# Miniprotein binders against Mucin-6 (MUC6): the designs that were tried, part 17

Target 1, 185 residues: Mucin-6 (MUC6), of Homo sapiens (Human) (q6w4x9r395to579)
Amino acid sequence: GHCSLEGGSFVTTFDARPYRFHGTCTYILLQSPQLPEDGALMAVYDKSGVSHSETSLVAVVYLSRQDKIVISQDEVVTNNGEAKWLPYKTRNITVFRQTSTHLQMATSFGLELVVQLRPIFQAYVTVGPQFRGQTRGLCGNFNGDTTDDFTTSMGIAEGTASLFVDSWRAGNCPAALERETDPCS
Below, E stands for the ipSAE of ESMFold2; O stands for the ipSAE of OpenDDE; V2 stands for 0.75 times the mean of E and O plus 0.25 times the DockQ between their complexes.

## First folded at step 16 (miniprotein)

Design R1 (from Q1 with I63L I70L I77L; at its last look DockQ between E and O 0.03; V2 from the best seeds 0.00; counts 0 for: pae O 9.9 > 1.5, pTM O .740 < .8, placed apart)
Fold by OpenDDE base, look of step 16:
Structure R1 (fold): chain B 185 residues (1-185), chain A 81 residues (1-81)
Amino acid sequence: as target 1 above (185 residues)
Amino acid sequence: SPALLRLILKAFKLERKAERLEELAKKLGDPELAERAEELKERAYELFWRALRRGDPELLEELEELLEELKELLEELRKLE
């Protein structure tokens, strides 16, 4: 399954459901029992301009009981608050420079992350087949059905992205704004 | 540290529980409880980010205090249901 965060405010789920939102919070992208140590992948969004519609991805965070790996738009990679030189390896995670503009986080448990640093900070999440039907968050549930991708953290299927996205926010942030998705963005 | 990471996760969960509590309190028509829950949610959010960004181990005591407050609020909610 492939999930993408592109264009600052566009998301495509593992089931290929596209949607758009504007938020300035941290959101859970992926939770799964397949992730060890209560692992979760998170996305940090912030304002990129003066209007409510000017939001962008500024960091990706993998959080578990053992690791807190942050990849920021400034090309800073940290684990547990400490800056790390690349390539950096933990027990089951490796972060390395893939290209001049791309970083990759590889894992031993079927999660892969590619982060495009420039010109736009974007993220691409790949999970193995063992994750089918066992994912939750903004990337959806990876069950091959796009109609139920907007399932909230409480297990309720929503018809619109706004309530869905808000249910996965980490913290007391302003409500996300839903806008029409433009796949050509 | 792993302990700090667990703290971050606990703070996150606390914030979610407080949010749910606020919603329920509103539905039950108890604005005071809702306000208390909102305050708890905000504090939990602050702790979450402080822990995430700064890795401050002293946040443990603050989190424990918030957890205790949450328990009290949940008991109050139970009485209303």
Scores: ipSAE 0.010, ipTM 0.266, lowest interface PAE 9.9, mean pLDDT 86
Fold by ESMFold2, look of step 16:
Structure R1 (fold): chain B 185 residues (1-185), chain A 81 residues (1-81)
Amino acid sequence: as target 1 above (185 residues)
Amino acid sequence: SPALLRLILKAFKLERKAERLEELAKKLGDPELAERAEELKERAYELFWRALRRGDPELLEELEELLEELKELLEELRKLE
């Protein structure tokens, strides 16, 4: 399966469902029991222009109980290496410079991440077939059915991308906090 | 306000600095300084998660306080080298 984060806020899920959203938060991109040590891939979006609708991907973060890797346009920070020095390698993960404009994170557990650093920061996530039906997050559930790709963190299939994306925030952003502190509308 | 990415990176870099100071304190055989380094590392981890969750206005101030505490710890460790 392939999931892409392109342009300012365009996403295509593992089941090839495209959507766009506008947010300035950290989102859970991929969770799965196939990722070791409670691993998760996260995407950081920030404002990228004059309009609120101009948001873009600024970093991808991989976290597990053993690993912490932050990839951004200007630097990579890891648990065991300096941002300047690649490749970074653990038993299961290697991060290396694929080209002058692209980085790759390769793993032994079926996750591959390719990051375009320039001219625009973009990310491409590939997972092996063992992930089918076992993914959660902005990349969808990888079950071959696009009608339920917008499944929220509570397991509810939504009809709109905005409710789906909002549910996958890693925490309370200002907009999510406003909704949580005012349950009536 | 500071960009979200800047806060995330600052918190993670402080966590890495605290871990290095913890390792140094253990190598120098000073368990009190090693425990202080571990506490600062745990604080940096909490701030990293707050930054991922977007944080609040106090996050930058708390990161600056953590940086100063790490500088003080480093000064104390250098006296033992």
Scores: ipSAE 0.519, ipTM 0.785, lowest interface PAE 1.6, mean pLDDT 82
ESMFold2 (binder alone), look of step 16: mean pLDDT 81; pTM 0.778

Design R2 (from R1 with F12Y; at its last look DockQ between E and O 0.01; V2 from the best seeds 0.00; counts 0 for: pae O 5.8 > 1.5, pTM O .743 < .8, placed apart)
Fold by ESMFold2, look of step 16:
Structure R2 (fold): chain B 185 residues (1-185), chain A 81 residues (1-81)
Amino acid sequence: as target 1 above (185 residues)
Amino acid sequence: SPALLRLILKAYKLERKAERLEELAKKLGDPELAERAEELKERAYELFWRALRRGDPELLEELEELLEELKELLEELRKLE
């Protein structure tokens, strides 16, 4: 399965359902019992322009009980601190420079992340077939049915992307300013 | 860098610095300084989670205070090397 986070705040789920959202928060992209140590993949979105609706992906975070890896355009921070030089390796995870513009996080547990750093920060998530029907988050549930890909953190299938995305915030982001919500809400 | 990302990275870098000072304190055999380093590490971890969840407006000031405490701890450890 493939999930992508591309420019304009576009997401395509593991079941190939596309959607777009506008928000500034950290979101859960992927949770699954197939990820060791309560692992999760998260996306950080922030304001990218002068308009309220101009938000973009600024970082991807892998977090588990044993691993904390933050990948952003200009730097990577790992359990060993700021990674001046790649590759970074653990028993199960390798982060390396795939090309001058792309980084890759490869794992032994069937998760692969490719991050395009330039010209636009984008992310591509690949999971093996053992993840079928066992994923949660912005990348959907990977069950072959796009009609329930908007399943919230409480297990409710929503008809709109905005309610679905809001439910997958990793925390309580500050309330949007009145101007930020009125014109685009 | 974007404001949210900057806070997340600053907090995590401070957590890693505290871990390294804890390791140094243990290597030097000073349990009091090792305990202080561990407490600063736990504080940095909490600030990382607050940054991830977009914490309150005082987060930047708390990160700067933590940095100063880590610098003081490093100076104490260098006296024992």
Scores: ipSAE 0.425, ipTM 0.746, lowest interface PAE 2.1, mean pLDDT 82
Fold by OpenDDE base, look of step 16:
Structure R2 (fold): chain B 185 residues (1-185), chain A 81 residues (1-81)
Amino acid sequence: as target 1 above (185 residues)
Amino acid sequence: SPALLRLILKAYKLERKAERLEELAKKLGDPELAERAEELKERAYELFWRALRRGDPELLEELEELLEELKELLEELRKLE
């Protein structure tokens, strides 16, 4: 399954459902029992301009009981708040520079992350087949059905992205704004 | 390497395109096209993982073949629309 965060405000779920939102919060992208140590992947969005519609991804965070790995748009990689030189390796996670503009986080547990740093900070999340039907968050539930991707953190299926996205906030932030736009258009 | 990254990204995009093609084929009532698209998607998925994990240069050739197949399928789809 592939989930993408592109164009600053576009998301395509594991089930290939595209949607757009504007928010300035940290959101849970992926939770799954398949992630060790209560792991979760999160996305940090912030304002990129003066307009409410000018929002962009600024960091990706992998959080577990053991690690808090942050990959920021400034090419800074930290774990538990400490800056790390690349390549950086933990027990089951490796972060390394793929190119001058791309970083990669590889894991031993079926999660892969590619981060494009420039010209737009974008992220591409890949999970193995073992994650099928066992994911939740902004990347959806990876069950092959796009119609139920907007399932909230409380297990309620929403028809629009706004309430769905808001349910996956990891902090107290303003409500997200929804705009139904195909990221490929 | 930059080349490897490009391959990974291309494989990813190919998978997504194939998936979309499958969906469209189903909607148009062409099960054969849908099946072909599904196969392509699966192959692209495998290629993606192989590229991501191994970085095999031979994967580029395979990807190019898949891309050509995708083009053919897209042309067929266009005829149905």
Scores: ipSAE 0.021, ipTM 0.351, lowest interface PAE 5.8, mean pLDDT 86
ESMFold2 (binder alone), look of step 16: mean pLDDT 82; pTM 0.794

Design R3 (at its last look DockQ between E and O 0.01; V2 from the best seeds 0.00; counts 0 for: pae O 4.7 > 1.5, pTM O .746 < .8, placed apart)
Fold by OpenDDE base, look of step 16:
Structure R3 (fold): chain B 185 residues (1-185), chain A 82 residues (1-82)
Amino acid sequence: as target 1 above (185 residues)
Amino acid sequence: RSPALLRLILKAFKLERKAERLEELAKKLGDPELAERAEELKERAYELFWRALRRGDPELLEELEELLEELKELLEELRKLE
């Protein structure tokens, strides 16, 4: 399954459902029992301009009981608040530079992350087949059904992205704004 | 990894997603044949992505180009159904 965070405010789920939102919070992208140590992947969004519609991804965070790995738009990688030089390795995670503009986080447990630093900070999340039907968050549930991707943290299927996205906030932040995307985009 | 390889990885990634979407659309339009072809393309793209990610095989570029061509064909067929 592939989930993408592109163009500052566009998300495409593991089931290939595209949607757009504008929020300035940290959101859970991916939770799964397949992630060790209660692992979760999160996205940090912030204002990129003056208007509410000017929001962008500014960091990606992998959080577990052991690690808090942050990849920021400033090309800073930290674990548990400490800056790390690349390539950086933990027990089961490796973060390294692919190119001058791309970083990769590879894991031993079927999660892969590619981060494009420039010109737009974007992220591409890949999970192995073992994650099928066992994911939740903004990236959806990876079950092959796009109609239930907007399942909230409470297990309620929403018809709109705004309530869905808001349910996955990892903090007290303003409500997200929703905008439909062209399915052919 | 070379910039070219990274581009390949990302293209394969996107191709898989497009094929997935095409499959869904084909099903909605009631064309099971197109859906099946899209599914096959999706699976091939998925495999290519992982191979590119784990390996640095230059032959993958040719495979990607082939898959991209197939995708174009399928998209054209889809447009005829719309």
Scores: ipSAE 0.022, ipTM 0.413, lowest interface PAE 4.7, mean pLDDT 87
Fold by ESMFold2, look of step 16:
Parts: structure tokens; C-alpha cells; sequence
Structure R3 (fold): chain B 185 residues (1-185), chain A 82 residues (1-82)
């Protein structure tokens, strides 16, 4: 199964259902019993451009009880700190430079992540067949049926992408982070 | 410039990693009081990382800056023992 997060906040689920949303939050991209140590893949979205409604992917985060990996356009941070040199390797996970513009996180448990760093930050998630019917989050449920891919964190199928995406926020998003308030200098 | 949410998440995680390194140094130097202090700061950084991920609270920046100053003080104390 393949899930993509592309420019303009465009998402295509494991069951090939496309949708777009606009939000500034950390969202659950993928949860599954197939991920060891309560693993989850998360996506961080923030404002882009001059419009209040323009948002884009700024980071992908993999978290489990054993691993913390944050991949952003300008840096990768792992359990070993800021990664100045790749590859980064654990028993189950390797993060390496796939090309001059792409990084890959390869795992022994059937999750693969490819991140395009340039010209814009995009992510591509691939899961093995053992994940079929066992995924939750923005990438959908991987059950071969696009009609219920908008299933919320409460298990309710929604008719709109915005309600579905909102339900997969990793937590509340403060009003100050959703509005322009103070410019940095 | 970096988005505010991503900036908070990265700062918290980097402070957690700095605290871990100071804990390792304190253990190597065999100072149990400084090792306990480093462990406390590591736990605080871990909690702030989760708060950044889950909520991205605006007040987190001030707490992260306070934690950074505490880590600098701990490093100065550890350097006296090297």
C-alpha cells in the first residue's frame, strides 16, 4: 500500500482516495498494530504563503516507545541528536539519503518512508501486505474500499475530508498557532 | 523562517538530547547528585516534547528557554569536575 502527502496539502490514501485539507497541526498519519512498540507516523502541517488558508507539510515524525525520528526540510533529529551525517541506523530502522533531494527511512517491519526535501517537502509512505486492513489515520484503513477511508479516530465514517482530518489531530492546536500574531525578528 | 509549531517540536527534542548527553557525562564522572539533576532535566524535556507535539502551547517557548538555561548551568558544574 502507498500513501502520499504532496504539495497543496494533497493526500492520497492507501486505497487511492485523493483529498485535500488545510490545517495547522500535528496529525496522525498512520497507526497500526504492525508497528512495533506502539509506533505511529505523524505529519506536521503549518501555514505556507500569504493566505491564511494555505498550509503545507513541514515535517514527518516517527514515534514509538523506542524510537524518535523527526524529518524536516533542513534537518533530521534522532535519538542520537541532530543527524549531521547519514545513514542513521538502529536494529530495525535505517534513514539514508536516497538521492540528492530525497531521504528514505527503511524498516524491518514493513514500513518505508520516502521524503522529498526539495523543491518542496513531500512524503510517500509504503506499507507491506501485512498492514492490509490494519491501518488508521490520514492514510486511511487500507481495506480496498475508498468509501470508508474517511473513518475518524472514533471509528465513524465521515463524508468530508475536513471532519476526517480534524479527528486525527495528535492533540489540540492552540489558537495562537492558528493565527498570525507575532513576527520573529 | 521556520513555522512556529515545527520550531517548538524541534527545540524540545534537541533539549531532550542535550539533557541525555549531560546525564551520560554525570554518570561517567561518578557524581550521583549531578546525575540525579540531569535525569530530572531529561524528564522535563521529554514532557515538553510531548506537549509540543500534542498541543504546541504558546507558553512552551518560555519553558523551553528556561530549561535551556538550567542545562547550561548543569554543564558548567560538570565541567568543573572534568
Amino acid sequence: as target 1 above (185 residues)
Amino acid sequence: RSPALLRLILKAFKLERKAERLEELAKKLGDPELAERAEELKERAYELFWRALRRGDPELLEELEELLEELKELLEELRKLE
Scores: ipSAE 0.443, ipTM 0.761, lowest interface PAE 2.0, mean pLDDT 82
ESMFold2 (binder alone), look of step 16: mean pLDDT 77; pTM 0.714

Design R4 (from R1 with K13R E19Q E23K K41Q; at its last look DockQ between E and O 0.01; V2 from the best seeds 0.00; counts 0 for: pae O 2.2 > 1.5, pTM E .723 < .8, placed apart)
Fold by OpenDDE base, look of step 16:
Structure R4 (fold): chain B 185 residues (1-185), chain A 81 residues (1-81)
Amino acid sequence: as target 1 above (185 residues)
Amino acid sequence: SPALLRLILKAFRLERKAQRLEKLAKKLGDPELAERAEELQERAYELFWRALRRGDPELLEELEELLEELKELLEELRKLE
């Protein structure tokens, strides 16, 4: 399954459902029992301009009982708050520079992350087939059905992205704004 | 390498497009097209992982072939719309 965070505010789920939102919070992208040590992938969004619609991805965070790996737009990689030189390797995670503009987080448990640093901070999440039907968060549930991708953290299927996205907030922040999805996104 | 990254991302996008094509084909009632799209998706998936894990630049040729197939399928889809 492939999930993408592109263009600052566009998300395409594992099931290929595109949507757009504007928020300035940390959101859970991916939770799954297939992630070891209660692992979760999160996205940090912040204001990129003066308007409410000017929001962008500024960091990606992998959080588990063992690690808190942050990849930020300024190319700083930290684990548990400590800056790390690349390539950086833990027990089951490796973060390394793929190109001058791209970083990659590789894992031994079927999660892969590619982060584009420039010109737009974007993220591409890939999970193995073992994750099918066992994911939740902004990337959806990876079950082949797009109609239920907007399932909230409480297990309620929403018709719009705003309530769905808000349910996956990892902290206190303003409500996300929903906008029409560009079919070309 | 930049070339390898491009390949990875292309395979990623190809799989996504094939997935969309499959869904559209099903909606339009063309099971044959849907099946072809599914096969393309599977092949793209395999290429993605091979590229990601093995870093084999020779996969570019295979990817180009898949891209051509995708174009053909998209044309067929257009005829159904």
Scores: ipSAE 0.117, ipTM 0.582, lowest interface PAE 2.2, mean pLDDT 88
Fold by ESMFold2, look of step 16:
Structure R4 (fold): chain B 185 residues (1-185), chain A 81 residues (1-81)
Amino acid sequence: as target 1 above (185 residues)
Amino acid sequence: SPALLRLILKAFRLERKAQRLEKLAKKLGDPELAERAEELQERAYELFWRALRRGDPELLEELEELLEELKELLEELRKLE
């Protein structure tokens, strides 16, 4: 499955459902039991500067109990260093400069992220087939049925992108409650 | 960088510093300092999550307070080395 976050705040889900939104927040892009240690991929959106009402992607964040990786246009910060120390490598994750304009995060658990840094900040999420029917967030549920891709964090299918997007603000973390209790969940 | 992103990165860098000091305190084996280090690490983790949720007006002040407490912890740990 392929999910993209492109210029103009356009998103295409794993089931190829396109939508657009504008909001200033951190949103949950992908949650799944297939991600180890309650992992989640998040997207940070902020005002784009081209108009007062438009927003754009400014960073992608991968979080689990073991890993914190923030990728933005100007810098990358990880548990062990910053962009000048790429490649960054753990047992399960490698972040490296794919080209002069693209970074890649490759993992052993079926998640791959490619980030275009220039000319504008864009992100491309790929998940293996083991994720089918087991994803939640802005990238949709990956079940082959676009009619419920706008499923909220409460499990309700919505007809509009804005209600769906608002439900995935990062303050909602139901997967963590099922596995462990910590200050953030 | 956008204001939200700058706050997130500041919080993450402090959380990383707190984690390193917690590990050092546990290695040095002083139970009072190890418990203090664990408290500061948990506070740093909370502040990182608050930054992700866009933060609130007090977040920057709390990050600066955390920085000062980490400096104090480091000075106490240096007495044990």
Scores: ipSAE 0.407, ipTM 0.681, lowest interface PAE 2.1, mean pLDDT 80
ESMFold2 (binder alone), look of step 16: mean pLDDT 81; pTM 0.778

Design R5 (from R1 with S1G I8L; at its last look DockQ between E and O 0.03; V2 from the best seeds 0.00; counts 0 for: pae O 8.1 > 1.5, pTM O .746 < .8, placed apart)
Fold by ESMFold2, look of step 17:
Structure R5 (fold): chain B 185 residues (1-185), chain A 81 residues (1-81)
Amino acid sequence: as target 1 above (185 residues)
Amino acid sequence: GPALLRLLLKAFKLERKAERLEELAKKLGDPELAERAEELKERAYELFWRALRRGDPELLEELEELLEELKELLEELRKLE
């Protein structure tokens, strides 16, 4: 399965359901029992310099009881500190420069993450077939049916992306600045 | 730049610096400095998780307090080297 996070907060789920949202938070992108040590992939979104209501991906975070990896456009920070040089390796995870503009996180547990650093920060998540029907978060449930990809953290299938996305916030959004307008979505 | 990302990165980097300081303090035979560095490491870890879940700007004041503590511990470490 393939999930993509592109441009102005566009997401395509593992079941190929596209949607867009506007938010400035950390969101649960992927949770699954197939990820070791309570692993989760998270996405950090912030306001884009393109428009007041537009938001964009600024970092992807992999977290488990054993691993903490933050990938952003300018930095990678890991359990070994700031990774000025790649590759970074653990027993199960390797982060390396795939090309001059792309990083890859490869794992032994069927998760692959490719991050485009330039010209726009984008992310592409691939999971193996063992993840079918066992994923949660912004990338959907990977069950072959797009009609329930908007399943919330409470297990409720919603008809709109906004309710679905809001349910997957990792916590509160940062406080909005005065005179800022809300996103349309 | 994005305020949430900067907070997360600074808290995580602080955590890693405090861990390295703890390791050096142990190697140089100062267990009290090592304990203070461990406490700073744990506070930075908690700040990272609170920032990840909350993302509130109020956490910036806490980050600045932790950065000042790191500076004090680094000055103490220099006395041992």
Scores: ipSAE 0.384, ipTM 0.727, lowest interface PAE 2.5, mean pLDDT 82
Fold by OpenDDE base, look of step 16:
Structure R5 (fold): chain B 185 residues (1-185), chain A 81 residues (1-81)
Amino acid sequence: as target 1 above (185 residues)
Amino acid sequence: GPALLRLLLKAFKLERKAERLEELAKKLGDPELAERAEELKERAYELFWRALRRGDPELLEELEELLEELKELLEELRKLE
């Protein structure tokens, strides 16, 4: 399954359902029993301009009981220190520079993350087949059915992205605004 | 980057520095300093999560206080080295 966070406010789920939202919160992208040690992938969004529609992804965070990794446009911080110490390697996670503009987090448990740092901060999440039907968060449930991708943290299927996205907030933030726009725009 | 992200990163770095300080204090045989470092680490950890979750207007002030405490502890550590 491939999930993408592009263009600052566009998301494509593992089931290839595209949607757009404007939020300034931290959201759960991916939770799964397949992630070791209660692992979760999170996305940090913030204002990129003065209007409510000017929001963008500013960081991706992986958290577990053993690992903490923050990837932002200008800085990467891990348990071992700052980005200057890349590659960062643990027992099952490796973070390294893929290209001059891309970072990659590779894992032994079927999660891959590629982050484009410039010119636009974007993230691409790949999960193995063992994750099918076992994912939750903004990236959806990876069950091959796009119609139920907007399942909230409480297990309720929503028809619109706004309530879906809000249900995956990590904290108390303003409500997300939904805007139907072509992800290719 | 945005201010909140900077705070998040700063809190994370502070936590790591405090952890290192605790380890060094233990090696140098100063349990008091180690305990203070542990406390700082825990507070930094909390600030990280508060920053991550957002909605905390006092986060910056608290972080600044912790940074000051870290500086003080580092100075004490230098005296032991």
Scores: ipSAE 0.525, ipTM 0.801, lowest interface PAE 1.1, mean pLDDT 90
ESMFold2, look of step 16: ipSAE 0.318; ipTM 0.681
ESMFold2 (binder alone), look of step 16: mean pLDDT 81; pTM 0.777
ESMFold2 (binder alone), look of step 17: mean pLDDT 81; pTM 0.778
OpenDDE base, look of step 17: ipSAE 0.014; ipTM 0.273

## First folded at step 17 (miniprotein)

Design U3 (from R5 with L4F R53Q L63I; at its last look DockQ between E and O 0.67; V2 from the best seeds 0.00; counts 0 for: pae E 2.5 > 1.5, pTM E .761 < .8)
Fold by OpenDDE base, look of step 17:
Structure U3 (fold): chain B 185 residues (1-185), chain A 81 residues (1-81)
Amino acid sequence: as target 1 above (185 residues)
Amino acid sequence: GPAFLRLLLKAFKLERKAERLEELAKKLGDPELAERAEELKERAYELFWRALQRGDPELLEEIEELLEELKELLEELRKLE
């Protein structure tokens, strides 16, 4: 399954359902029992302009009982501190420079993360087949059915992205908006 | 980066510094300093989560306070080395 966070406010689920939202919060991107030690991948969004429709991904965070990794445009911070020298290895996770503009987080448990640092901060999540039907969050449920991708944290299937996205907030933030915006913003 | 992200990263770094200080204090045989460092680590952890949840207006001030306390502990550690 491939999930993408692109253009600042666009998301494509594991089931290839595209949607967009404008929010300034931290959201659960991927949660699954297949992630060890209660692991979760989170997406951090913030304002990128003056209007509330100008939002963008600013960081990706992986959290578990054993690991904490924050990937932002300018730096990577892990349990071992600031990752000034790559590749960086933790227990089951390796972070390394894939290209001049891309970082990759590789894992031993079937999760891969590629982060494009420039010109736009974007993220690409890949999970193995063992994750089928066992994922939740903004990336959807990876069951091959796009119609139920907007399943909330409470297990309710929503018809629009707004309530779906809001249900996956990790903090106390304003409600997400579904508004037209310049994808380059 | 955005202000909240800077705070998030700052809190995370403080947590790691406090953890390192705790470990060093233990190695140097100063359990009191280790305990103080552990307290700072716990506080930093909390601040990290608050930042992650788009922390409140007091977050910056609290982080700055922790930073100052950590600096003080580091100075004490230097005296042990």
Scores: ipSAE 0.550, ipTM 0.796, lowest interface PAE 1.1, mean pLDDT 90
Fold by ESMFold2, look of step 17:
Structure U3 (fold): chain B 185 residues (1-185), chain A 81 residues (1-81)
Amino acid sequence: as target 1 above (185 residues)
Amino acid sequence: GPAFLRLLLKAFKLERKAERLEELAKKLGDPELAERAEELKERAYELFWRALQRGDPELLEEIEELLEELKELLEELRKLE
C-alpha cells in the first residue's frame, strides 16, 4: 500500500482515495498494531503562500516508545539529537540520503517513508501487505474499499475530507481551514 | 516569533542532551544531579508533545527556562570532572 502527501496539501490514501485539506496542525498519518512499540507516523502542516488558507507539509514525525525521528526540509533530529551525518541507524530503522533531493526511512517492520526535500517538501508512505485492514489515520484504513477511507478517530465513516481530517488532529488546533475547502475544488 | 516546528526541535534536542547528562552524572557517582537531569528530560518530552499539538503562548518561555536549568546542570557536572 501507498499513501502520498503532495504539494497543495493533497493526500492520496492507501486505497487510492485523493483529497485535499487546509490545516495548520500535526495530524496522525498512520497508526497500526503492525508498528512496534506503539508506533505512529505523523504529519506536520503549516501556513504557506500569501493566503492564510494555504498550507503545506513541513515535517514528518515517527514516534514509538523506542524511537523519535523528525524529518524536515532542513534537518533530521533523532533519539541521539541532531543527525548531522546520514545514515542514521537503529536495529529496526535506517534513515539515509537516497539522492540530493530525497531521504528514505527504511524499517524492518514493513514501513517505508520517502521524503522529497526539494523543490517541494513531499512524503510517500509505503506499507507491506501485513498492514492491510490494520491502519488508521490520514492515510486511511487500507481495506480495499474507498467508501470508508474517511473513517474518523471515533470510528465513524464520514462523507467529507474536512470532518475526517479534523478528527485526526494530534492536539487543539484551529479546524476552520479544513472547512473552507470548496467541495467542488 | 519562532515557528512551532523550531520549538518542537529545540525541545527534542533538550531532551536528548538531558539524557546524556543524566548518564554522565550516574557514571560520576552523583545521584542528585542524575535525578535533576531525569526531571529535565521528562519536562522536555512534555514540551515536545505540546509543540506537536501547537502548544500555547507559554511554550517558548518554558523552553527557555529548561535551557537555563540545563546550563546549570552542565556547570555542576564540570565541577565533578
Scores: ipSAE 0.366, ipTM 0.690, lowest interface PAE 2.5, mean pLDDT 81
ESMFold2 (binder alone), look of step 17: mean pLDDT 75; pTM 0.676

